# Ledger of designs, part 25: VH-VL binders against Tubulin polymerization-promoting protein homolog (tppp-1)

Target 1, 180 residues: Tubulin polymerization-promoting protein homolog (tppp-1), of Caenorhabditis elegans (p91127)
Amino acid sequence: MAAAAGFNWDDADVKKRWDAFTKFGAATATEMTGKNFDKWLKDAGVLDNKAITGTMTGIAFSKVTGPKKKATFDETKKVLAFVAEDRARQSKKPIQDELDAITEKLAKLEAPSVGGAAKANAAGVYSRLTDHTKYTGAHKERFDAEGKGKGKSGRADTTENTGYVGAYKNKDSYDKTHGK
Short names: E, the ipSAE of ESMFold2; O, the ipSAE of OpenDDE; V2, 0.75 times the mean of E and O plus 0.25 times the DockQ between their complexes.

## First folded at step 19 (VH-VL; framework fv_bebtelovimab)

Design z3 (from y4 with heavy chain K66R; at its last look DockQ between E and O 0.21; V2 from the best seeds 0.00; counts 0 for: placed apart)
Fold by ESMFold2, look of step 19:
Structure z3 (fold): chain C 180 residues (1-180), chain A 122 residues (1-122), chain B 109 residues (1-109)
Amino acid sequence: as target 1 above (180 residues)
Amino acid sequence: QITLKESGPTLVKPTQTLTLTCTFSGFSLSTEGVGVGWLRQPPGKALEWLALIYWDDDKRYSPSLRSRLTISKDTSKNQVVLKMTNIDPVDTATYYCAHRLTESYGYYFDYWGQGTLVTVSS
Amino acid sequence: QSALTQPASVSGSPGQSITISCTGTSSDVGGYNYVSWYQQHPGKAPKLMIFEVSNRPSGISNRFSGSKSGNTASLTISGLQAEDEADYYCSSYAGRSLVFGGGTKLTVL
């Protein structure tokens, strides 16, 4: 495999988003299922069943996870690399260009969608769309950093622009109060 | 019969934004695999890749110039536009647009425009 | 310094074979098979002669051949002709970038 392909994102920041998808429908999960992997790619617009299909993602996921059927964050990165490689065989783009196209879309997505797009859109308007835009333009400086609000990892740990209420509580649909 | 032609100003002042248009024929940017790139060549010097836009609107930029470059396309007009901000005398070069070869991986440019010389005043 | 190293010039007589080298790193020439060679006559746009290390586009003479070993790619021109006198540039994909050699001026004696 092409060893020169690499991820153009901050692992720590993306791991928080990965964790949200890992826990979708299973609040105690620590490793991502194939179902939630496909949901992540679908919600981000990567899995469109045209350029990148569920067959491609399923094969890549199984190749990495084998009988375990669950992926750590690092294993998920390997799955994404295989998906990019498979897509590149069709598009004739370099594998790195395909991987970057995938990672750029995944990095923009804050949290799993809940039900119809209307609820996800309301959460997006409700939360800081500006932080997402600034994140993509200033990769090394993230306004949605590690500590996001009190409901996530502590009530005084605020690394975004202002108050501690933010993307986590407004975007996480696990709690009955949030995303009802 | 693939042809490309660059157009835009030939003399620009420092700090201005350079806008170059590539007008092409003999292919469509709606065709899967197709891409158009921009390159430049300072007088008497080597080629330098600037940017590439694919048929699916995926855009790639030279890492050292990314903050200064914007590439876009108008598929219906058969045009690709490059904008470069904060122009400096070191940007004096012949600018080319080129068709990306579609049969293989990588950035291979099989058809080129004639080039347009852009001179940046000191 | 150019990202890829080429000799500044090479020369040969009609009918001979010459080889132009292009040395990069494991992050470009060594890491990908996405090497290409361009011919450029004075005042003209570059012309793609070789892609993917060794493949010729349609209409390119089989006198032009390409290869690589490790981090070094090579362009070989056999049966040298006067029309081959030009500048030659190698290039390689370098992960998110395309890099070029500094160019080699080929003189046909």
Scores: ipSAE 0.672, ipTM 0.854, lowest interface PAE 1.2, mean pLDDT 82
Fold by OpenDDE, look of step 19:
Structure z3 (fold): chain C 180 residues (1-180), chain A 122 residues (1-122), chain B 109 residues (1-109)
Amino acid sequence: as target 1 above (180 residues)
Amino acid sequence: QITLKESGPTLVKPTQTLTLTCTFSGFSLSTEGVGVGWLRQPPGKALEWLALIYWDDDKRYSPSLRSRLTISKDTSKNQVVLKMTNIDPVDTATYYCAHRLTESYGYYFDYWGQGTLVTVSS
Amino acid sequence: QSALTQPASVSGSPGQSITISCTGTSSDVGGYNYVSWYQQHPGKAPKLMIFEVSNRPSGISNRFSGSKSGNTASLTISGLQAEDEADYYCSSYAGRSLVFGGGTKLTVL
């Protein structure tokens, strides 16, 4: 008998995330559709159309949900297990390892991405967004070295109508370089 | 015939990094499904799994020791290397590398090296 | 990670059958069929005797058998021989790790 794989996550925590994806585009939904399942896996980087494809996930989903075409949380776990099994057959790795890889990615994703920006880890995005040391371009100018917002002074596009684009560092250097 | 042999320092000072090398024959880490693991056994104590590396360079670590462990492979030399940082006397043990049973659902090790005793002392 | 529980020692006479137990939880031994058994003679590396609860690797004597009930796995050695005297360790996948029992010393009387 093929050893069953176990879920190495907190069901309560994951259920919250599952709920968010279940209700994506359907605020009153209590069961997850195949489409939202794929979105969940895609947003988490599990469904990559290489190692794990939409065909794999679709087959697994159908096996569990049948004509209902919607999955409870527990049924979703069963679907994930089937996906892991299918992946394991291809990779020649233990089912548990494949499931762990899937569940680890899913556990990191807090909410569905809106508008194509796979905000995988809201926490990671927030951490990146709040890490002033990683600010580039205009954002860097809005914050001081301590990460505090400079307020109006950081937003003041003082378009000095000097004819030079604001970020032009070689302002007034023309005469120096052309020696008259 | 599958054989494995561990090599590295037998005496290490605390806080140092332990580097162990497993040299094997009779199989290749280029073969799909193949994995090599590291385990250890303190004197008179039970076995502990440390890490596993697969043919495709996928790596698994003991959760409790993950932050201290790095496993790598050189397929051309038939070698697997384990590095453990911040060594402590509690890490004194016989260290084994082992071949993972390929036709399995879990981590079963069917061929083992003879082991190398690593003593951590100031 | 909680170690699996084994008796410290068991003994038997030549020709007898002995059983070594390995008790875990519903999250390891009881939850999945990832139980394995290793034999270890003094100063030697462990030898895989059983995997996936009851499967024998090639070359392992049919005197060794494995079973599981609930959260307890068992290794049975029939027709006990002097060479069977060794330490025996059970193992199971638990969480994202492999865990071992404390080991059982088998003495052949």
Scores: ipSAE 0.787, ipTM 0.908, lowest interface PAE 0.7, mean pLDDT 89
ESMFold2 (binder alone), look of step 19: mean pLDDT 92; pTM 0.939

Design z4 (from y4 with heavy chain D57E; at its last look DockQ between E and O 0.21; V2 from the best seeds 0.00; counts 0 for: placed apart)
Fold by ESMFold2, look of step 19:
Structure z4 (fold): chain C 180 residues (1-180), chain A 122 residues (1-122), chain B 109 residues (1-109)
Amino acid sequence: as target 1 above (180 residues)
Amino acid sequence: QITLKESGPTLVKPTQTLTLTCTFSGFSLSTEGVGVGWLRQPPGKALEWLALIYWDEDKRYSPSLKSRLTISKDTSKNQVVLKMTNIDPVDTATYYCAHRLTESYGYYFDYWGQGTLVTVSS
Amino acid sequence: QSALTQPASVSGSPGQSITISCTGTSSDVGGYNYVSWYQQHPGKAPKLMIFEVSNRPSGISNRFSGSKSGNTASLTISGLQAEDEADYYCSSYAGRSLVFGGGTKLTVL
């Protein structure tokens, strides 16, 4: 029943963003890990450890992937449907409303955040913010402790204009069910 | 006890933007599960659902009217506001705001305002 | 809102039972348990009588009952009283929208 929920987004556009998260930390990866799935949801503001928690996402991910522990794009959509179903049991919203709330947030996010990074475009920005000075061994634990669990300290993503336009163009969500 | 009341103009001209305010008491829009919807009823006609806003600011709109509607809330004032652009005489109706029943998953409206008649001049 | 079909009118005498039908599709009435019924007296706001096909909100008389079979939902009112004379609307969540029937005028003779 969760797997039959309709997705109201542009699959081609979202798959590019999914691919960026799939390859985060592993440039040759073709399937998404649970860690990168949780990063995607956290960066989009879906995984907030209040309404939707890492326990909920972990259970949903495991249900779909089993011992493989990695998800294709279509399997990732099934994971999202199960997360929406689990959230709906608490919120008492229709599962479709919960799924649409999740997918709207995910569709707006352009690329993975890299502590303090600007999100104008996927290329360039990521490379610029990974300079060697910020990853020195002496300061790594201080930075990790400072940025861990909060994302950007005292800053929030203010705009993702390119992602916003892409989500709005999706007029036919009936064809977005690739859970077969 | 839960109460809701609609307010706004009663006569509008075609092409204007209609702004309606729902002021309520007896519940909070910060409580999980809570939602407030807008519906309308043209004279002598059936009810039509327009929009719904949830406590977490999730917003749902009638697909046929989505491009014309904006719903928002002010939790501190116990208010929900609906804006409808490009008003036309066919939009003449009694407009209601209503509390969403929190006991079940569907769209059920258990408490309604008295309604406000909005007439769109020709 | 032409998604749900109701008879235009029904009538009954005080003390009798009547049933109002609401026919939709497998995408709404048939596919979900999200059917509700509203009573509306002239000049008044609608009142929720039945939700989730057959459940009564607190304070609603057990003379009102709901059911469905296939794509058709039914509201049954037993022990008709003069105050039951009103318009009755069915509605169903339909996957991203709430759709209503055209309404049924109940006359108590």
Scores: ipSAE 0.675, ipTM 0.855, lowest interface PAE 1.2, mean pLDDT 81
Fold by OpenDDE, look of step 19:
Structure z4 (fold): chain C 180 residues (1-180), chain A 122 residues (1-122), chain B 109 residues (1-109)
Amino acid sequence: as target 1 above (180 residues)
Amino acid sequence: QITLKESGPTLVKPTQTLTLTCTFSGFSLSTEGVGVGWLRQPPGKALEWLALIYWDEDKRYSPSLKSRLTISKDTSKNQVVLKMTNIDPVDTATYYCAHRLTESYGYYFDYWGQGTLVTVSS
Amino acid sequence: QSALTQPASVSGSPGQSITISCTGTSSDVGGYNYVSWYQQHPGKAPKLMIFEVSNRPSGISNRFSGSKSGNTASLTISGLQAEDEADYYCSSYAGRSLVFGGGTKLTVL
């Protein structure tokens, strides 16, 4: 039976990423567990517990891996295809579109997140972190309009011990409002 | 009965942005599964798929033209808009909007507008 | 993206059966069942005749049938009629795109 959908990614590139997730918490692992599969999808924003749920992914994973409960890279692709098919039944979109949406997200994720912070693709995080125009709060003060670090002058919490909290905009306004 | 109609400029200068509007009736782009696509056909040449928008705002573009294309919808007006930037004479074609067949696994278009010929000439 | 290959033209007499071929690759026609066929009369919009290799939309004559073998899809028109004279285009999913054949002009003699 002709495949209902195909993978529009570079297998070699994705395999590297797959390996990283496969070995997450298990350095010698050569096959991906269901838990690590879900982590991969979750970190990538594919598993969102709305459109794609852990139940959907679990069912798909079990269909492919059976009692082994571990998946090779090729088996993982089959699992993803089943997830896409299941999603397509719900969304009424072509299976290919659903698979593409999944694979696109997966392709952007380079490594597992540690400590709950979905490390956005280092490149995306770095791009956001390096985009000085998006700096807010204390970070904005550390960089000039051109994104160059202000050095010590940007870090100098000159806590003027004036008794006022640094962000207090009404410094010395008390006498004006309560003056004689 | 499903009907679609393309509207927009019929003459565009090179480097400009082409904006085409598809106005449709007989269906709603708020209905689950519904999609509207744009295709084009240069005179005497084959068809080319450009873009597709779904009811849920999901968008698909031809990979070769993705950087130049923006598709959007106004559900309340039953309209889909296609914008193509940096227009060139090679973009001269009849442009069609079409309804996607909903009971399918692919991009099949079962209802078409009459098409609008867009000529790019300096 | 490489266009699907169709014969430039085919001809037949009324009442005959003709077949139009559409040849792709294992990445499109041969890889998936996403083949469709469109009929286009001069100055008119295309009309969907076949989808998913062999399915007919509602209202399409049973004289039109589709099949696929390997990397080649085929449109067969039986009982050829004068009104069948038109251009025919095949299409298929290819990667993240929809691709079309170059079209076949059918002449009814």
Scores: ipSAE 0.752, ipTM 0.898, lowest interface PAE 0.7, mean pLDDT 89
ESMFold2 (binder alone), look of step 19: mean pLDDT 92; pTM 0.939

Design z5 (at its last look DockQ between E and O 0.14; V2 from the best seeds 0.00; counts 0 for: placed apart)
Fold by ESMFold2, look of step 19:
Structure z5 (fold): chain C 180 residues (1-180), chain A 123 residues (1-123), chain B 109 residues (1-109)
Amino acid sequence: as target 1 above (180 residues)
Amino acid sequence: QITLKESGPTLVKPTQTLTLTCTFSGFSLSTEGVGVGWLRQPPGKALEWLALIYWDDDKRYSPSLKSRLTISKDTSKNQVVLKMTNIDPVDTATYYCAHRLTEWSYGYYFDYWGQGTLVTVSS
Amino acid sequence: QSALTQPASVSGSPGQSITISCTGTSSDVGGYNYVSWYQQHPGKAPKLMIFEVSNRPSGISNRFSGSKSGNTASLTISGLQAEDEADYYCSSYAGRSLVFGGGTKLTVL
């Protein structure tokens, strides 16, 4: 609880987006892996491997999750607070300012990016009464559809470079960031 | 040597948007850790913090004034701009821009200040 | 009114030591070590005297010192001199904002 600084977002709204990243590559997952945490931060522009690195996020994630290696939503907020604290040591900003910068970026991101396929919402506004199947859209409207940013995945290009691969590809890259 | 100077109108009408420019020298707003803040001091009253912009374009605003404030920077011109909308006579104050102390610091400390510019809002 | 409470005025004679208090809450002075003190002479911009509770910027006399206990920060000026006569403001980070005291007028008798 000490690491959980004040978050400037709507927990219920953000939890839906957190859940989308939690389930990336594992539709029934209920707790977030370190890899999907890093994907969330990378897709939001938080993890840039300059100001905030995979080493920083890996250390913070491990510190909160220990042997479990997965995080609940509340634990994920603690991980974010530790990332903000670690970043603040270099930037000399207050920890709260660093956390707010992170949460602002994460709150704007609706869904995980997918491999070689970019998916756009053609409708702009989505209602359950009017489902749209067209894949071109703009992000100007606040009434974005839930989960529509998760386009088709499972093609060969998804298994090559992007998406959560698990233990089969880039294991050495994951180990490099999580336990040298 | 670090110097800052505020410029903008000295007399404004209610409901207008106030635009203030801070022009500085002796530091770059692209340097890690650097920030420039805006503060004001109504006549005979205490200082009030308005906004802060960091080198990485991170922006912080006084919570009570956030809906009226926009801060931006132009690093190539060594300028920071503050806009305040819907001006009211209670906004009459001396406005300062100030350099944020970058020495091992986690707070909002302002070590170099401009001379200030008095903005009077007609009643 | 000011978010941080300072005495309206204090006075002292040359050579004396004086202390100016600054009382906040657990959400500012008590919750962070991000307290600063500013000196302001009439018609001039503020000057940073103390940052991070007790640290002195380069060029500030060691006659100025700062401390805090709980929700109260203190500025102590030793060896009072005529040029110390000014208004003094405390300030503290308050989570997502910066708050100031109402100011203390120091008179050197």
Scores: ipSAE 0.648, ipTM 0.832, lowest interface PAE 1.2, mean pLDDT 81
Fold by OpenDDE, look of step 19:
Structure z5 (fold): chain C 180 residues (1-180), chain A 123 residues (1-123), chain B 109 residues (1-109)
Amino acid sequence: as target 1 above (180 residues)
Amino acid sequence: QITLKESGPTLVKPTQTLTLTCTFSGFSLSTEGVGVGWLRQPPGKALEWLALIYWDDDKRYSPSLKSRLTISKDTSKNQVVLKMTNIDPVDTATYYCAHRLTEWSYGYYFDYWGQGTLVTVSS
Amino acid sequence: QSALTQPASVSGSPGQSITISCTGTSSDVGGYNYVSWYQQHPGKAPKLMIFEVSNRPSGISNRFSGSKSGNTASLTISGLQAEDEADYYCSSYAGRSLVFGGGTKLTVL
């Protein structure tokens, strides 16, 4: 009997991430669709259409979910195990190694990617999103130098009705250029 | 019949690099699923796994020794080489190369072993 | 990685049954069914006796059996013979690594 593969992650932590992907495009969803499952794996770099294909993941997903076509968290784990098994059959390496490779990638991904934006390392995107020093435009005005939200004061479009578009840097430069 | 034999220096000085060669027969590293591992055993102490190389040149290392270890293969010569850098007296041990079990297994099991070579690290 | 825990020594008389325990954690013995046992006679290379908790390689006597419960694996040797006197090591997969026990010296009395 082939040794059962185990998950080397914290279920509670991964469940949070799973929830985010489960609810992607469906805010009230409590079970993950095959589409969102593939998105999760794709975003994590697990589904690469080479070593692990959409066909592999689809077959695994269907095996577990049947006509329901949706997976609970526990069912999702079973699906991942089947994907790992299938990969192991191809690679001729231990199932556990394949599963570990998958779970490690999944564990690093915190949220679904929105739009064609390249697989930016979720860590890099979050770091960019949380780096207040990189905030531009209206976002920069919403946060103080320490990255704390200014609340209502940061949302007030103080459009000084000076007739100049807010981003116009040459305010009051007319007299300097046209020499009175 | 599967056979493995370790070769290399039996005496090494501290800080040097240890290079060991495993020469084997009865199987090929071109065969899918095949792997060769290195293990060691200090005198009177327990076994320790060091590294594993697969037919497809995929490699596994002991986490504690990874920074010091390099495993490579020459399929045409039926050889696997292990290099260990920054050798210390604590690395004194009998070093074994072994064939990975491929039958009915998805783990790191070793079914055929070399006789081992004692490497002594001394200034 | 912490070594698996084995008794330092066990003994038995010819014909008896003895058991060697191997205790790990949920990250190795308890987490996977990748436990193996090796026999080693003095001055010899280890010999694989059990793999995947309870499987015997070809040529291994049926007197050797393996089991696991929780974080503890066990090797049982039935009908103890003089040639069984050796060191026995357990091993387990541990996160893309292999860990060994400290070894057990079996004496046949």
Scores: ipSAE 0.710, ipTM 0.874, lowest interface PAE 0.7, mean pLDDT 89
ESMFold2 (binder alone), look of step 19: mean pLDDT 92; pTM 0.943

## First folded at step 20 (VH-VL; framework fv_bebtelovimab)

Design a1 (from x2 with light chain Y32S; at its last fold request DockQ between E and O 0.27; V2 from the best seeds 0.69)
Fold by ESMFold2, fold request of step 23:
Structure a1 (fold): chain C 180 residues (1-180), chain A 122 residues (1-122), chain B 109 residues (1-109)
Amino acid sequence: as target 1 above (180 residues)
Amino acid sequence: QITLKESGPTLVKPTQTLTLTCTFSGFSLSTEGVGVGWLRQPPGKALEWLALIYWDDDKRYSPSLKSRLTISKDTSKNQVVLKMTNIDPVDTATYYCAHRLTDSYGYYFDYWGQGTLVTVSS
Amino acid sequence: QSALTQPASVSGSPGQSITISCTGTSSDVGGSNYVSWYQQHPGKAPKLMIFEVSNRPSGISNRFSGSKSGNTASLTISGLQAEDEADYYCSSYAGRSLVFGGGTKLTVL
């Protein structure tokens, strides 16, 4: 059977931050473009083009949005779940741990003080997030809050994301080392 | 080939911060997929998972103890450190560090240190 | 702490097969294959016997097998030997935590 992965953030609080990125460069936008989705993940240090690449985010975004090419907040959450699942196939961490790693980084960003389509500054956002946020496990956030991820991504569409249950199967990999 | 060993104080006083060091060999915490966890076992009681640190510095904590725990690593020294604040007599236990089984999705610990007994007394 | 139910003790004679149960919920044992079993001899560290319900780590005898049905995982030890006398713990990763059963003392008569 399937394991249920869940979001460990407050939707209402994060939706404000999501809206700020949705409106980046487009004050009247109500749904997030793939470009602003990638900006959000990059500013938060999630899209680093090493562990999580623009190819991974692009595939996940297209999977959810199809020809619409824009995502509601709820659809954006689904995109994040697909990104976490895709990453978990490589890292062999539980999908929940990968999703939590993503959501913890995204939750550290705050909306700009004006909140609209105004550009969210990356340095200011990180600085405000380190001003004693309410997020559970804040000591982890302070310990690792020093870095923003890397920028653009490369090629290769080798990963297939079909569901969370399939990623739970493993075989005998342990005895290769024979570390006795 | 994989070995782990716990070190730190064996007797601590209430309210102190317990610092335990896991020194290991036969693997590197810079290798993708690698993780080291901490667990404890009070005398005569069941095991309890405390924390896990991954090669990419991702850290996971037992929800019931999260506010008291800090895990960190020093990859160049092959060490993982656990700190637990506000020690209390109920924290008396044998503490283990353990290697996370690679190429598996769950939390499975295939190599363990010998354990170190930490006694909390007045 | 303990969220998985195991019998406090089981016993068997050399050569017999015995089974130790581990009952959880649909949110843990029933909801995923993140189930493992550990053996612990007195004064020793735990040893991983089974992971992902039924997989054996390298060096673990095929006398040890694992299975799951519904919300219950099972460890079966065939051809019981004196050295199998130990405590056995099941565990499951769920809810962002690794949870252990209370343990089962296996006595070899």
Scores: ipSAE 0.764, ipTM 0.899, lowest interface PAE 0.8, mean pLDDT 82
Fold by OpenDDE, fold request of step 23:
Structure a1 (fold): chain C 180 residues (1-180), chain A 122 residues (1-122), chain B 109 residues (1-109)
Amino acid sequence: as target 1 above (180 residues)
Amino acid sequence: QITLKESGPTLVKPTQTLTLTCTFSGFSLSTEGVGVGWLRQPPGKALEWLALIYWDDDKRYSPSLKSRLTISKDTSKNQVVLKMTNIDPVDTATYYCAHRLTDSYGYYFDYWGQGTLVTVSS
Amino acid sequence: QSALTQPASVSGSPGQSITISCTGTSSDVGGSNYVSWYQQHPGKAPKLMIFEVSNRPSGISNRFSGSKSGNTASLTISGLQAEDEADYYCSSYAGRSLVFGGGTKLTVL
């Protein structure tokens, strides 16, 4: 089993910060919405709409939370791990490095920014999450041209405990990339 | 063709800061996926990884040496610099910079400089 | 982080096949496929011979092969040649750390 990427932060400390974002706009909330998750990542500079997009985060979030559409702290960590995995497919960095980059940024952020950044309507986040045309990396491979999930066949590569994320297609491709 | 070359002092006194420069050609540190690492090898001993810097300025360090290491890049000059503080005789080694194998998701180094021997002596 | 364990030395005659072992733990060699092998001749920089347990970079002879079982990775050199005499190092990427073995001196007799 490829050693699951670990978190390089203090859970107790980050949980406090997480809680602040969880309660952003919802003072009694105990679970984080997808919108607030994106806000957290955006405020931290993790979600930049280039390397890490709202589509990536939305897919990861939905994968973990399902119909509940809210995440506990532990579930949030799982979401972050998936985001890191997805990013790694593009960057070709180890998942751990991607995760560390994310968590380092998040750990530096103390509170949500109150400034006028247009409350990305939760609806917009969901719309992005469901727009298959915006899927990248391994997620793109999980869906057909019509946006329908391929099911197990789309995930088949994910089960190989090779240490690579399921969408890695460049195995044994060294000669193609470096061959004279 | 990818080439790397280490440069810097070959003799350093204890407690000083060692600064090494890696100058490379044949690739760009602006290219996504590219990374340059530093490794060292004490005479007659095993290899040790020190640090890695990516195209996006993400920096990774050996956990044991993290507090002493700073890695940086100048993409325009095709250079990577490693600084190591509080140098000790135990840090005597051949220092290598190396190109990280792309598309591998790991820390593999496929192209190496020839290395520079750094001796730490009072 | 503890170095991976390699035999200090191995020897073989030309044409023979030899195997160098690299033993780690479930958190490194056993936990991932990020295992590599380097060849180093005296006074030279290391050369990547195997990556991802069993992949050969371009230009590396097919006489070199890698495998892994449990916590032990293995480098096999078939058809041993005089030029193969060198030090060999295994490595494993274990999350936040790249670790190397102590090295194995291969002598071609």
Scores: ipSAE 0.903, ipTM 0.961, lowest interface PAE 0.5, mean pLDDT 90
ESMFold2, look of step 20: ipSAE 0.736; ipTM 0.885
ESMFold2 (binder alone), look of step 20: mean pLDDT 91; pTM 0.937
OpenDDE, look of step 20: ipSAE 0.861; ipTM 0.945
ESMFold2, fold request of step 23: ipSAE 0.751, 0.715; ipTM 0.891, 0.873
ESMFold2 (binder alone), fold request of step 23: mean pLDDT 92, 92, 92; pTM 0.938, 0.938, 0.937
OpenDDE, fold request of step 23: ipSAE 0.898, 0.894; ipTM 0.959, 0.957

